# Designs tried in a protein design chat: VHH binders against 1-(5-phosphoribosyl)-5-[(5-phosphoribosylamino)methylideneamino] imidazole-4-carboxamide isomerase 1 (hisA1). Part 17

Target 1, 247 residues: 1-(5-phosphoribosyl)-5-[(5-phosphoribosylamino)methylideneamino] imidazole-4-carboxamide isomerase 1 (hisA1), of Ruegeria sp. (q1ght0)
Amino acid sequence: MMIYPTMELLDGRCVTLDKGNLDAPMIWHVDPVETAKGFAEAGAEWMHLTDFNALQGDSSNQDLVEELIRTAGLPIQLGGGIRSREQAEFWIEKGVGRVVIGTMAAYDPAAVAELAKYYPDQVVLAVDVWQGQVMTEGWRKSGAWTPEAFVKAFGNAPFAGILVTDIDSDMSDLDAQLGLISGLAEQAHSPVIASGVVRSKDDISRLKYLPNISGALVGRALFNKTITLEEAMETAQPNPEPVAEFL

## First folded at step 7 (VHH; framework vhh_gocatamig_d2)

Design u02
Fold by ESMFold2-Fast, scan of step 7:
Formats: structure tokens, C-alpha cells, sequence
Structure u02 (fold): chain B 247 residues (1-247), chain A 120 residues (1-120)
């Protein structure tokens, strides 16, 4: 399973939000560019980047995001405020590895399915779930979709992945989060990437045995130093076959 | 030891300009994020401007187009050029840096601050 070190940006700073609350971010006192380079140096194959200003229609992080794409040393999947084909193509042209589409997919699923066909393996479908509904506009609005109907509506569209976030389960309710993710993975035609699940190495161990789970985002646990990126990647490796001696 | 020393604060009339400088020692600025914060009476400390190791900049909305952050790696310094100053820009201005090693350890360093007063 691939570990995606995750960086979230607000006003040029690395942050972590509790259930998407932009009014009270946890601010991490780190350089975003050096942090991303550190992910690459540790051996991460991909990173996930969310631009919270872009979710609000604010382009103030654009220069920083472009620098991260040029200099981080690993491919980036970028989310936040990508609401048109033109915006998606802008970032693809800038060299981003993948664009993460949530709100646009809920409001115009046909356009996003076409985007995925035009840029196969470069579009990630975001499925952010709160109280049994797919959320839009930076988790501020409840959409018209259930998660199951939403994933099913895209059929065999060639997404690079489906990024599932269960934002209303509490941190102690891992079984409910795993149930949602596992259920969606069973019906998905694209690999599923879990978000909001990894709090410890044990969470990674449980995820790696679920079918069609290709990876997991790890954000808060890296920034609060609960787990190192190297530990997360090692834990995500397949278990070796037991050493057996022929007697 | 990492040290940041600000200078350039003072009294200026509305519409005036001022340049703040921050001299760094104990580390190389070319590899570090550098930022200017300010704290006005009765308010929380807030980010004014930041510049990454690669030169990308961020600004708070109320200073966009008026303030410019820049770095001089050869002089190991960062600057804040402030134009069209307003009374609400009155604050103590702080230079700060954030860095990490490849293991994810973080550092948070602040200067002592320099007072900027915009008043007639």
C-alpha cells in the first residue's frame, strides 16, 4: 500500500483542520517547500496537497503550489478549488501528477467523467462523506449524493484513484471508517485511497489487508510526530512470507 | 544558535513608506522559509508576508499590492518594503523562520520585534 504524506495549505502555511473547520486551524511552523522535499528524501513515491485558500476562491497560494510542483522531487496530487476543465488543465500543464476533483464531480459528473477519459490516470475522484452524504465546497455544503450512488455513477471511468474521506466518524470509531471505505472499494472500478484513517501504525496494518485499497493519506500524524514517514512506509509494506526451515 | 534581528521600524505618516530588515545568523536563509508577522495592541499576532526557500511569496489580503517581501541570500537577510502605510498597520513587526530536517523535526525562531507607528 502506498503512503501519501499529506500537506494542507492555508495562507501559505501548513495546517491541519478538525472536521474542516477553517476558523481554528492547527498551524504547523514548518517551511512547506522543505517539508515536501523531506517527503521525497524519505522515499515517498507521491504526496497529496490540498489548497484551502483555493477551496474558497482565493488564489494566494498559486505561486507556492507551482514551486512545490517544480521542486518537491516527487509527483503531487493536488486538490482544492478545481471546479472547471480549464482549471484542471492549467495544473496538468504546470506538471502536477494528478488533480483531485470533488465539488465539480458532484455538480457535473458527465464533465468529470470526460475529463478522466481525456487525462487517464491523472484525475482523482474525491468522495468526502458527512452524515451519509457527499459533501461539496470544502465540506461546507451537503450534496445530493450518497457515497455509494456517487461512486457507482462513474462506472468504468479511468480515474487514477478514488479518495475517500469519512469526516463525521470520531477518531475512536475506526471500524465505521473501515466499513465505509471497504464497502466503496468493493464496488469501485478504480483503486481506493483512504483519508482520515491513519492515526497510528496499527491503522496502516488494518488498511493494507483490505481489498482494492491502494493507499492511505497520512497528514496530522506526521506533523504531530505520532509516526514518522519512514515508519508509515515500512508498516505499509506487504508482510514477508514466514521464514520456514525444511525439517 | 539561530538569531533574527529586526531593524527599520519607526514613526511614519499615513501614505508613507518604510523598509524593515531582518538579519539572520546561525543558519543560511537561502534554505529556509522566512516570514513577517505583526501584533497590534489588543490583537493576536498575524502573518503579514512569507517567502519560501525558492522565492514564492504569500501576503495577507490587507497588504497585497502595498507590501513586498524579499530575500538577499548573499547578505543572509529578509526585507519587508511597506508602501501606502495606513493607521491600521501600526504594530510590532516580527521576523520569523520555520524549518525542518528530513525526519520532520520542526523549528520555530522569532526576532525581538520592531515597532512601526503610522500616525500624524
Amino acid sequence: as target 1 above (247 residues)
Amino acid sequence: EVQLVESGGGLVQPGGSLTLSCAASGFTVSSNYLAWYRQAPGKKRELVAGITSGGSTVYMDSVKGRFTISRDNAKNSVYLQMNSLRAEDTAVYYCATYSQDWKGYTFDYWGQGTLVTVSS
Scores: ipSAE 0.006, ipTM 0.371, lowest interface PAE 9.8, mean pLDDT 83

Design u03
Fold by ESMFold2-Fast, scan of step 7:
Structure u03 (fold): chain B 247 residues (1-247), chain A 120 residues (1-120)
Amino acid sequence: as target 1 above (247 residues)
Amino acid sequence: EVQLVESGGGLVQPGGSLTLSCAASGFTVSSNYLAWYRQAPGKKRELVAGITSGGSTVYMDSVKGRFTISRDNAKNSVYLQMNSLRAEDTAVYYCATYSQDWKGKTFDYWGQGTLVTVSS
């Protein structure tokens, strides 16, 4: 499975949030551009980027995100505040590899399915789950969707992936997170990407054997040095299963 | 060893301009994120403007279009050009940068601050 080194931006800084709490970010004191170049140099094939200012309707990070797209040296999957076809097309035209759509998909699933057909392999569906409901507006609002009904509503639309985050269990209960992700992956027609799961290399070892899981985001564990990106990628590789021939 | 020294603060009338400078020593700024923060009495410290090693900038909403952050790597310095100053811009302004030691521990380094007062 693919490891997505994950960078989250707030006010031009790399941060991580506890359950989406923007009022108490953990600030990582690193240069975002040099950090992204480091992901590419370590051999990552993709990175995930979330713009928390954009989630709040604030375009302050736009120039920084454009610099990351131009200079990081790997394709970027961008989330945060992309809530219209025009915004999605803006980023695709700027050279982003994929756009991550959550709130727009909950409000207008037909429009997002159409977007995925126009930009095959460039649209990722975000499924953020709290208390059995799909959350919208940066985890601020509970929607009318269960995760299962939400994924089912998109049928066979050609998403690059479905990004699943279990907000309830983020950093607390791996078994509950794996149960949700595995359940959605069983019915999904697109590859599933796990978010908020990886705290250590052991989490990667458990996740890589789930069917239809194409990758995992790794953010906090990279920034706090619990695991290196090279260790994460090595752990995510499938174990050779030698076919023993015994004569 | 790492030191940041701010200058350029002072008293200015509303609508006036000031240029803040921050000179770094003990490290080379060319690879570092550099930022200006401010703190008004009784308030928490807030980010005003930041600039990456590659030159991308970020600004808080209330200063966008009025303030410009820039860097001069040859002079090991970062600047904040402040135009159209308002009474609410009154604060101590701090220069900041981030560093990592060989064990991956991150450090934030702050200057001593320079006072900007916007009043008659």
Scores: ipSAE 0.016, ipTM 0.464, lowest interface PAE 8.2, mean pLDDT 84

Design u04
Fold by ESMFold2-Fast, scan of step 7:
Structure u04 (fold): chain B 247 residues (1-247), chain A 120 residues (1-120)
Amino acid sequence: as target 1 above (247 residues)
Amino acid sequence: EVQLVESGGGLVQPGGSLTLSCAASGFTVSSNYLAWYRQAPGKKRELVAGITSGGSTVYMDSVKGRFTISRDNAKNSVYLQMNSLRAEDTAVYYCATYSQNPSGKTFDYWGQGTLVTVSS
């Protein structure tokens, strides 16, 4: 399972939000560029980057995101405010590894499926869940989709992954989070990436036993020093014995 | 110890320009994130502009196209060039940087501030 060190940006600073609350961010007092280079130096294969200003239609971080893409030394999957084919293509042309699409997919699933076919393995579908419904617009609006129907609507579209976040649980109820992620992974034709699950090494160990889970985002736990990136990657490595072949 | 000293504040007419300077000591500017914040009377302190170690910049929406943050690593300094100043830009402007020790404790370093008054 791949560990995605996760950086979230608000006003040029690394932050963590409690249940997506933009009005009360926890500010991490680190340089974003040096932090990203640190992820690459530690051996991370990918990083996840969310731009909370872009999520609100604000381009304040654009220059910083472009610098991260050029200089971090690892491929980036970028989320936040990508709501048109033109915006997705802008970032792909700037050299981003993957674009993460949420709101656009809920409003125009056919266009997003087509985008994934045109840019295979470069589009990630975001599935943010609150009270059994897919959320849009930076977790501020409840949609009409159930998570299962939403994932099923995309069929065999060649997504690089499906990024699942259980907003209701927000790291406080692991069993509920794992149940949602496991259920979606059984229906998905693309690999599933878990978000908001990893609080400790134990969470990584439990997550890697689920079928069709390709990776996990680790953000808060890295910034608050609960786990190092090296420890997370070590814990996520494959078991010597496959689950199907118990000793 | 880390120390930041701002200068360049003053009284300026609406539509005028002003350049703020921040001189740093006790650390190397080239390896640090640097930011300008402001606090108007009776308001919360807010981020105006930031610049990464690599030179990428971030601006508050209301100052985009009017303000420019820059660094001079040889002079261990950071600057805020303010153009097309408006009455709403009146505030005490602070230079800031951040660090974290190996135990994970974060430290904020602030200058004393420089007053900018935009008035006729």
Scores: ipSAE 0.000, ipTM 0.330, lowest interface PAE 11.5, mean pLDDT 83

Design u05
Fold by ESMFold2-Fast, scan of step 7:
Structure u05 (fold): chain B 247 residues (1-247), chain A 120 residues (1-120)
Amino acid sequence: as target 1 above (247 residues)
Amino acid sequence: EVQLVESGGGLVQPGGSLTLSCAASGFTVSSNYLAWYRQAPGKKRELVAGITSGGSTVYMDSVKGRFTISRDNAKNSVYLQMNSLRAEDTAVYYCATYSQTPSGYTFDYWGQGTLVTVSS
C-alpha cells in the first residue's frame, strides 16, 4: 500500500484544517518546498498536494505549486479548484503527475470520464461522502447520489485512482469508515486511495489488508509528528514471507 | 471570514409560499456550490436543493416541482422559492456552501438557520 504524504497550502504556507475550515488554520511554520523535498528524501513515491486558495478561485499559490512540481523530486497529485478540462490540462502541461477532480465529476460525469480516457492514469476521481451521500455540485435535477451509485456511473474509465473521504471521519467510528472504503473498493475498477483515515500506525495496518486499497493519504499525523513518514511507509509494507523456524 | 446569513423564514399557512434568501460574505458565490438543507425537530438534517456555479440544480424528491433554488451572483446571494408549502416542510432551513478539496476534505460553511413554520 502506498503512503501519500499530504501537503495543504493556504496563502503560501503549509496548514492543516479541521474538515477544511478556513477560519482557524493550524500553520506549521515550515517551508513548503523543503518539506516536499523531505518527503522525496524519505523515499515517498508520490505526494498529494491541495491548494486551498485555488478552491476559492484564488491563483496566488500558482507559482509555488509550479515550483513544487519542478523541484520536489517526486510526482505530485494536485487538486483544489480544478473544475474544467482547461484547468486540468493546464496542470498536466505544467508537469503535474495527476489531477484530482471532484466537483466537476458530479455535474459532468461524461466529460470527466472522457478526460480520463485522454489522460489515462493521470486523473484521480475524488469521492467525498458526508452523512451517507456524495458531496457534489449537483449531479442530477433530482435526488441524491449514494457513493456506490456515483462510482458505478464511471464504469471502466481509466482513472489513476479513486480518492475516498468520509467527511464525517471525526464523528464516524473507524469500522464505518473502513466499511465504506472497502465497499467502494469491491465495486471500483480503479485503485482506491483512502483519505481522512490515518491517525496512527494502527490505521495503516488495518487499511493494508483491505482488497483493492492501493494507498492512503497522511497529512495531519505527519505534521503534528504523531507518526514519521518512514514509520508510515514501513507499516504499509506487505507482511514478509514466512521464515523457517529453527527449534 | 466566510459567513452565510439566512432570512425570509416565518409562519405560513398550508398551501402558502415563502422565499428564503442567503447572503454570503467573505467569498464569491459565483464560483461555489450552494445548497439548502433543513432539519425538523427530532429528525436528521437533509438536503433540500443545490445549485452549481454553472446553474445545474438538484432537488429532494418531496419538494421537486414546489421549490426552486436560484442564485444572484451580482448580489452574492442564493434563494429558495418555496410554493405549495405543507406541514411536513416545517423545519429550520440552513444555507450551506462546500467545495471538494483534493485531500478529500470539503469546506462546509453553514448559516445560523431560519425557521419555517407551516401551520396546520
Scores: ipSAE 0.007, ipTM 0.175, lowest interface PAE 8.8, mean pLDDT 80

Design u06
Fold by ESMFold2-Fast, scan of step 7:
Structure u06 (fold): chain B 247 residues (1-247), chain A 120 residues (1-120)
Amino acid sequence: as target 1 above (247 residues)
Amino acid sequence: EVQLVESGGGLVQPGGSLTLSCAASGFTVSSNYLAWYRQAPGKKRELVAGITSGGSTVYMDSVKGRFTISRDNAKNSVYLQMNSLRAEDTAVYYCATYTQDAKGYTFDYWGQGTLVTVSS
C-alpha cells in the first residue's frame, strides 16, 4: 500500500483542519517547499496536496503550488477548487501528476467521466462523506448522492484512484471509517485511497489488507510527529514472503 | 536568542509608499517561512504577506498588486514594499518566523512591531 504524505495549504502555510473547519485551522510552522522535498528524500513515491484557498475560489497559493510541482522531487496529486476541464488541464499542463475532482463530478458526472477517459490515470475522484451523503464545495454543501450510488455511477471510468474521506467520524468511531472505506472499495472499479484514517501504525496495518485499497493519506500524524514518514512507509510494506524450513 | 527587529514604519499620505524591513539575529532564516502580519486598532492580527524559503509568495486579497514581500538570506532579512497606501492599511506591522526543535515543538518568533499610519 502506498503512503501519501499529505500537505494542506491555507494562506501559504501548512495546516490541518478539524472536519474541514476553515475558521480554526491548526497551523504547522514549517516551510512547505522544504517539507515537500523532505517527503521525497524520505522515499515517498507520491504526495497529496490540497489547496484550501482554491476551494474558496482564491488563487493566492497558485505560485506556491507551481513551485511545489516543479521542485518537490516527487509527483503530486492536487486537490482543491478544480471545477472545470479548463482548470484540470491547466494543472496537468503545469506538470501535476494527478488532479483530484469532487464538486465537478457531483454536478457534471458525464464531463468528469470524459475527462478521466481523456487523461487516464491522471484524474482522482474525491468522495467526501458526511451523514451518509457526498459533500461538495469544500464540504459546505450536502449533495444528492449517496457514496455508493456516486462511486457506482463512475465504475467504468479510468480514474487513477478514488479518494474516500469520512468527514464526520472521529477516532472513537474507527470501525465506522473502515467500514465505509472497505464497502466502497468492494464496489469500486478503480483503486481506493483512504483519507482521514491514519493516526497510528495500527491504522496502516488495518488498511493494507483490505481489498482494493491502494494507499492512504497521512497528514496530521506526520506534522504532529506521532509517526514518521519512514515508519508509515515501512508499516505499509507487504508482508515478506513466507519462509518454511520443512514445508 | 532569536530576535526580529522591524523598521521603516511612519506616517504617509494616501497613495504614498513605504518599505518595511525586518532583520533577524541569533538565528538563520534561510530555510524558514517569513511573514508580515498587521493589527489595526480594535481588530485581530491578520496575515498580510508571506514568502517561502524558495521565494514563492502569498498575499491577502486587499494588498495584492500593491504590496511586495521579498527576502535577503545573506542579510538574514525580509522586506515589505508597500505602494498605493490606503487609510485602511493603518496598523502595527509585525514580522514573524517559525522554527521547530528536534522533537517537533514549534516556536513562533515575532518582532516588536512598526507603526504605519496612512492619513491625509
Scores: ipSAE 0.005, ipTM 0.407, lowest interface PAE 10.1, mean pLDDT 83

Design u07
Fold by ESMFold2-Fast, scan of step 7:
Structure u07 (fold): chain B 247 residues (1-247), chain A 120 residues (1-120)
Amino acid sequence: as target 1 above (247 residues)
Amino acid sequence: EVQLVESGGGLVQPGGSLTLSCAASGFTVSSNYLAWYRQAPGKKRELVAGITSGGSTVYMDSVKGRFTISRDNAKNSVYLQMNSLRAEDTAVYYCATYSQDYSGTTFDYWGQGTLVTVSS
């Protein structure tokens, strides 16, 4: 299982949000570019990047995101405010590894399936779930889709991954989070990436035993030093086979 | 509704001890990461100690060996035992948990805070 160190940007800073509230960010006093280079130096194969200004239609982070793409030293999966084919193509042309599409997919599934066919393995489908329904517009609007029907609507489109987030589950209901993600992974033709599950090494260990989970995002736990990236990656590795030593 | 309520703060002499308590409602602590943060006057909020669902603990370097974080699942509570208190430990102490991460972001649940003053 691949660990995706996750960075979230608001007004040029690395942040974590209180209850998803853009008006109450916890600001991490670190350089985003230096932090991303640290992910690459630690051996991460991919990182996830969310631009909260772009989610709100604000392009003020654009130069910083372009710098991260050029200098981080690992491929980036970019989410936040990508609402058209033109915007997706802009980032692909700038060298981003993958674009994450959520709201556009709920409004125009056929267009997003077509985008995935044109850019195979470069489009990630975001499935953000709240009250059993797929959310749109950065969680501002509840859609009419169930998660299962939504994923099924895309058939065999060649997504790089399906990023599943259960917005309204709490940690005391880990079985519900794991059930949702596992159930979607069993139905999906594309690899499933878990978001919102990893708070500790124990959560990574639980994910290792679920079939068809290809990776997990790890954000806050890295920034608050609950786990190191190296610890997360080691925990996510399959148990090594015994190595015979010849005497 | 997730609610965290801190208690146990107060005025202590340097070298003294305090136990802070955090009572949780609306969720079960046994499955959750729980942490104590503090914010001193004129400074940013910082992590003091954390405890995972598996019982692993983490501590800020300046409190390691002096503070102990623990949980009581039967009482749905988390505690911070503070020994050998110093003037620089003066701060409002907050209990916190995150119960989910969505698209890389976590919900933060914070208590109201409890003031600890270390002064002669």
Scores: ipSAE 0.007, ipTM 0.174, lowest interface PAE 9.0, mean pLDDT 80

Design u08
Fold by ESMFold2-Fast, scan of step 7:
Structure u08 (fold): chain B 247 residues (1-247), chain A 120 residues (1-120)
Amino acid sequence: as target 1 above (247 residues)
Amino acid sequence: EVQLVESGGGLVQPGGSLTLSCAASGFTVSSNYLAWYRQAPGKKRELVAGITSGGSTVYMDSVKGRFTISRDNAKNSVYLQMNSLRAEDTAVYYCATYSQSPYGKTFDYWGQGTLVTVSS
């Protein structure tokens, strides 16, 4: 299973939010560019980047995101505020590895399916779930979609991955989070990436036993030093297949 | 030279209270992110509480409502007020901050740790 070290940006700074609360971010006083280079140096194959200003229609981080794409030394999957084909193509042309699309997919699933077909392996579908419903517009609006119906609506569209986030208020219910993610992975045509579940090495160990989970985002636990990126990647490695003993 | 020095740890009975202090030198507390971490035997180091330069606070779920992090800018210090202590709060508590060099490199600074034992 692939570990995606995760960086979230607000006003040019690395942050972590509690349940998406933009009014009270935890600010990490680190350099974003040097942090991303550190992810590459540790051996990460991909990183995840979310731009919270872009999520609000604010382009203040654009130059920083472009610098990260040019200098980090690993491919980036970028989310936040990408709500048109033109915006997606802008980032793809700037050299981003993947674009993450959520709100646009809920409003115009046909357009997003076509985008994935035109840019195979470069589009990630975001599925943010609150109380059994898919959330949009930065987790501000509950739509008509259940997660299951939403994923099914895309059929065999060639997404690079489906990024599942359970934003339910009870963060202690790991079994419910794993049940949701595993259930969506069973019906998904594309690989599923888990978000919001890794708090410790034990969470990674539990995720890697699920057959349809291709990766996991790790953000807060890296920034607060609960786990190193090297430890996370080592824990995520598949166990060697048992060798039959010669009798 | 950036240094963090913790104090205030000790032995306390369940239900008791302790205040941990972290004295900073070589940087300004009011301008920096500061956090308390803890590490119990056989467990990974975990974030207990943090305070941003903007004054926002965060707490581990198990300590929310019982612990309070604060700054004293005049004393260049950060504190952790711990109330209603439980046996599972037993750990070495560390003060931490992050700094960026003039040349763009980032560095983590940790204190030496202070032991908190909650036992009868």
Scores: ipSAE 0.000, ipTM 0.107, lowest interface PAE 18.6, mean pLDDT 81

Design u09
Fold by ESMFold2-Fast, scan of step 7:
Formats: C-alpha cells, sequence, structure tokens
Structure u09 (fold): chain B 247 residues (1-247), chain A 120 residues (1-120)
C-alpha cells in the first residue's frame, strides 16, 4: 500500500484542520517546500497536496503550488477548489501528477467522466461522506448522491484513484471508517485511497489487509510526530515473501 | 535573539510606489519562511505576501502583479516592492517569521510594523 504524505496549505503555511474548520487551523510552522523535499528524500513515491485558499476561490498559493510541483522531487496529487475543466487542465499543463475533483463530479458527473477519459490516470475522484451522503462545497452542502451510487455512476472511467473521507466518523470510529472504505473498494473499478484514517501504525496495518485499497493519506500524524514517514511506509509494506538471494 | 525590523513606510499618492524592508537578526532568512502582513483600521490582520526558504512566493489576490516579495541572503533581509498603490492598500505592514524547535514547540516572531498611507 502506498503512503501519501499529505500537506495542507492555508495562507502559505502548512496546517491541519479539525473536520475542515478553516477558522481554527493548527499551524505547523515548517517551510512547505523543504517539507515536500523531505518527503521525497524519505522515499515517498507520491504526495497529496490540498490548497485551502483555492477551496475558497483564493489563488494566493498558486505560485507556491507551482514551485512545489517543479521542485519537490516527487509527483503531486492536488486538491482544493478545482471546480472546472479549465482549472483542471491548467494544473495538468503546469505538470501536476493528478488533480482531485469533488464538487464538480457531484454536479456534473458526465463532464468529469469525460475529463478522466481525456487524462487517463491523472484524475482522482474525491468522495467525502457525511450522514450517508456525498458532501460538496468544502463540506458545506449535502449532495444528491449516496457514496455507493456516486462511485458506480462513473463505471469504468479511468480514474487514477478514488479518495474516500468519512467526515462524521473522523478518527474516533475506525470500524465505521473501514466499513465505508471497504464497501466502496468492493464496488470501485479504480484503486481506493483512504483519507482521515491514519493516526497510528495500527491503522495502516488494518488498511493494508482490505481488498483494493491502494494507499492512505497521512497528514496530521506526520506533522505532530506521532509516526515518521519512514515508519508509515515500512508498516504499509506487503506481507513478507520468500525471495532467493542471487550473487 | 530573533529580531525583525521594518522600514520604508510612508505617505504616497495613488499609483505611486514604496519599498518596505525587513532586516532580520538571530536567524538566517534563506532557511526560513518570511511574510508580510497588513492590518487596516477596523479590519483583521491579513497575509499580503510570503516567501519560503526555497524562494517560492505567495500573494494575496488583490496585490498579485502589483507587489513583489524578495530577499537578499547576503543582507539577511526581505523586501516588499509595492507598485500601483491604491487607497485600500493603506495599513500598518508587519514582517513575520516562525520557527519550530527540536521538541516541536512553535514560535512566531513579528516586527513592530510600518505605516503605509495611500492618499491623494
Amino acid sequence: as target 1 above (247 residues)
Amino acid sequence: EVQLVESGGGLVQPGGSLTLSCAASGFTVSSNYLAWYRQAPGKKRELVAGITSGGSTVYMDSVKGRFTISRDNAKNSVYLQMNSLRAEDTAVYYCATYSQDEKGRTFDYWGQGTLVTVSS
């Protein structure tokens, strides 16, 4: 299973939000560019980046995000405020590895399925769940979709992954989170990436035994030093297999 | 001891230019994030521009294309070049940085502020 070290930006700073509350961010007081380079140096294959200013229609982080794409030393999947084909294509043209689409997919699923066909393996579908409904607009609005119907609606569209967040379970109810993620992974044709689950090594161990879970985001636990990135990646390794050693 | 000292504020006509300077001591600007914030009367303090240790920049939408943040590593200083100034740019401007020690404790450092008044 792939570990995605996760960086969230607000006003040029690395932050963590409690259930998306922009009014009360935890600020980590580290340089974003040096932190991203540290993820690459530790051996991460991908990182996840969320731009909370962009989520609110504010482009102030744009130059920083472009610098991260150019210099981090690993591919980035970028989320936050990508609500049009034009915005998605802007970031793809800037060299981002993947774009994460949530609100746009709920309101115009045909357009997003078409985007995924034009940019195979470069579009990630975001599925944010609260009270059995897919949430949109930065978790402020309940959509018309159940998670299962939403994922099924995209059929064989060539998404790079499906990023699942169980908002109302958060990190306090792991069994409920794993149940949702496992259920969606059973129905999905694209790999599923878990978000909001990893607070310890045990959470990674439980995720890696679920079928069709390709990865997990790890943010808060890295920044508060509950787990190192190296520890997370080691824990996510597949079960040991006997290998013949050759000279 | 970490210190930030701003200079360069003043009265300027709309459409004019000013350069703000922030002289840092007690730490190295090339290894840290530095930012300019402003606070206008009756409003909250807001980020205007920031520069990372790697040289990446962040700008508030209303100043992008008009303001430029830069640093001079040899002088251990950060600058804010402000062009095409508008009445709404009137504010006290603050230079800021932050750091984290080996125990994970965070520290914010602020300058004293410098007043910029844009008036005809």
Scores: ipSAE 0.006, ipTM 0.376, lowest interface PAE 10.6, mean pLDDT 84

Design u10
Fold by ESMFold2-Fast, scan of step 7:
Structure u10 (fold): chain B 247 residues (1-247), chain A 120 residues (1-120)
Amino acid sequence: as target 1 above (247 residues)
Amino acid sequence: EVQLVESGGGLVQPGGSLTLSCAASGFTVSSNYLAWYRQAPGKKRELVAGITSGGSTVYMDSVKGRFTISRDNAKNSVYLQMNSLRAEDTAVYYCATYYQDSSGYTFDYWGQGTLVTVSS
């Protein structure tokens, strides 16, 4: 299973949000560019980057995101405020590895499926679940999606991945959280990536034994030093191999 | 279904008081940020007060000392106590859950609103 070290940006700073609450960020006093280079140096194959200002139509992080894409030393999966083909194409042309589409997918599933066909393996579908339903800014206007129906609506579109988050789960609901992600992974034609699950090494160990889970985002636990990136990657290996080094 | 239902609005004279209530169904409030917004005719919607899951509060400057936000997790509700009401407080008041997404994508849900009219 691939570990995606996750960086979240608000006003040029690395942050972690309580339940996604932009009014109450935990601010990490680290340099975003040096942090991303650290992910690459630790051996991460991909990182996940979310731009919280972009979610509100604020482009103030744009230069920083472009610098991260240019200098981090690993491919970036970028989310936050990408709500049109034009915005997705902007970031693809800037060299981003993948764009993450969430709210746009609920407004116009056909357009997002077509985007994935036009940019195969460069579009990630975000499936954010709240109280058993897919959450998006528009879902309340067009009706509710079950997670299963939402994923099925995209058929065989060539997504790079499907990023699943159970927003309302707490520690007592870990089994329900894992059940949701595992159930979607059984039905999905694209790799499924778990988000919001990894609080400790034990969570990674439980995820890696579930069939069809391709990766997991790890954010807060890296920044609060509950787990190192090296430990997370080692724990995610189902069959670790012995290595020898004489350098 | 996720639903927020406001109540308690009405017509009051300047200097009067109202308590607005917001009842949530289809989700639990104990882990969520809750906020009151208002929108006067011809104006943009603005944040009046917010309360975090931990109980920390924020208020717009013009209502500090006059309005108090509180929550009751057992009743799955949030409240706005409004004292010393002024004509400028006339607006439709909305209860909202604010941006909630651990993957970085945001969602907010709004009630239908309750009208507060401050007029002599």
Scores: ipSAE 0.006, ipTM 0.181, lowest interface PAE 9.8, mean pLDDT 80

Design u11
Fold by ESMFold2-Fast, scan of step 7:
Formats: C-alpha cells, structure tokens, sequence
Structure u11 (fold): chain B 247 residues (1-247), chain A 120 residues (1-120)
C-alpha cells in the first residue's frame, strides 16, 4: 500500500481543517517547499496536495503550487477547485502527476469520464461522503449522489484512483470509515485511496489488508508528529509469510 | 528576543507608491515563510502577500500586478513594493512569520504595524 504524505494549503501556509472548516484552520508553521522536499527525501513515491484557496476560486497559491511541482522531487496529486477540462489540462501541462476531480464529476459525470479517457491514469475521482451523500464544493453542498451510485456511474473509466473521504466520521470511528471504504472498493474498477483514516500505525495495518485499497493519505499525523513518514511507509509494506520450515 | 520592525508607511495620494520594509532580529528568516498582512478599521486582518523560503510568492487577488513582495536573507528582511495605490489599500500593514519546534509548539511573530493612508 502506498502512503501519500498530504499537504493542504491556505494562504501560502500548510494547514489542517477540522471537517473542512475553512474559517478556523489549524496552521502548521513549516515551509511548504522544504516540507515537500522532506517527503521526497524520506522515500515517498507520491504526495497529495490540496489547494484550499483554489477550492474557493482564489488563485493565490498558484506560484507556490507550480514551485512544488518543479522542486519537490516526487510526483504530486493535486486537488482543489479543478472544475473544467481547461483547468485540468493547465495543471497537467505544468507537470502535475494527477488531478483530483470532485465537484465537476458530480455536476458533469460524462465530461469527467471523457477527461479520464483522454488522460488515462492522470485523473483521480474524489468521493467525499457526509450522511450517506456525496458532498461537493469543498464539503459545502450536499449532492444528489449516494457514494455507491456515484462510483457506479463512471463504470470502467480509467481513473488513476478513487479517493474516498468519510467526512462525518471522527478519526476515532475507524470501523465506520473502514466499512465505507471496503464497500466502495468492492464496487470500484479503479484502485481506492483512503483519506482521513490514518491517525496511527495501527490504522495503516488495518487498511493494508483490505482488498483493492492501493494507498492512504497521511496528513495531520505527520504534521503533529504522531508518526514519521518512514514509520508510515514501513508499516504499509506487505508482511511476507514465511514458508514453514520442515525437517 | 524575536522582533519584527516595519517601516515605510505614510500618507500617499491615489495612484502613488510606497515601499514597506520589515527587519527581523533575534532569529534567521532564511528558512521561514514571510508575509504581509493588513487590517483596515472594523475589518479582519487579511493576507496581502507571502513569500516562501524558496522565493515563491502568494498575493491576494486585489493587489496582483500592483504589489511585489521580496526577501533579502542576508539583511534578514522582507519588503512590500506597493504601486498604483487605491483608497481601499488604506490599512495598518503587518509583517509576520511563523516557526514550529520539534515538539510541535507553534510560534507566531508579528511586527507592530505601519500605517498606510491613501487619500487625496
């Protein structure tokens, strides 16, 4: 299972939000560029980046995101405010590894399926769930989709992954989160990436044995130093089963 | 003791220019995010411009193309060049930086502020 060290940006700063509350971010007092380089130095294969200003239609972080793409030293999966093919293509041309699409997919699923066909393995479908509904616009609007119907609507479109977040479960309610993720992974044609689940090494251990879970985002736990990135990646490695020794 | 000291504010007519300077002492800015915020009477403090240790910049939409943030690590300073000033740019401007220790303790550093008044 791949660990995605996760960085969230607001006004040029690394932040963490409690259930998407943009009005009261927890601010991490670190340099975003040096932090991303640290992820690469630790051996991460990918990182996840969310631009909360872009989610609100604000391009303030654009130069910083472009610097991260050029200098971080690992491929970036970028989310936040990508709501047209033109915006997705802009970031792909800038060298981003993957674009994460949520709101656009709920409003125009046909256009997003076509985008995934045109850029195979470069589009990630975001499935943010609250009270049994897919949320849009940075968790501000309840959509018309159940998670199951939403994933099924895309059929075999060639997404790089499906990023699942259970908004209404606390990180302490792991059983509810794992139930949702497992259920969607059984129905998905693309690999599923878990978000908002990892608070400790134990959570990684539970995730890595679920079928069709290809990775997990780890954000808050890295910034508050509950777990190191090296520890997370080591824990996510498959455990070899030794052949029984016989005489 | 960590301090940030702003200078360069004043009264200017619409369309005019000012350069704000922020000198840091008691710590090294080279590894830190540096930012300019402003606060007009009765309004919340808002980010105007920021610059990363690597030199990437962030600007609020209303100042893009008019304001330029820059840093000089050798002088332990950050600057804000303000051109084409408007009445709505009138505010107290603050220099800010942040740091976090190995235990996760957060330290915010703010200057005293410098007043910019754009009026005829």
Amino acid sequence: as target 1 above (247 residues)
Amino acid sequence: EVQLVESGGGLVQPGGSLTLSCAASGFTVSSNYLAWYRQAPGKKRELVAGITSGGSTVYMDSVKGRFTISRDNAKNSVYLQMNSLRAEDTAVYYCATYSQDKYGNVFDYWGQGTLVTVSS
Scores: ipSAE 0.045, ipTM 0.524, lowest interface PAE 7.4, mean pLDDT 85

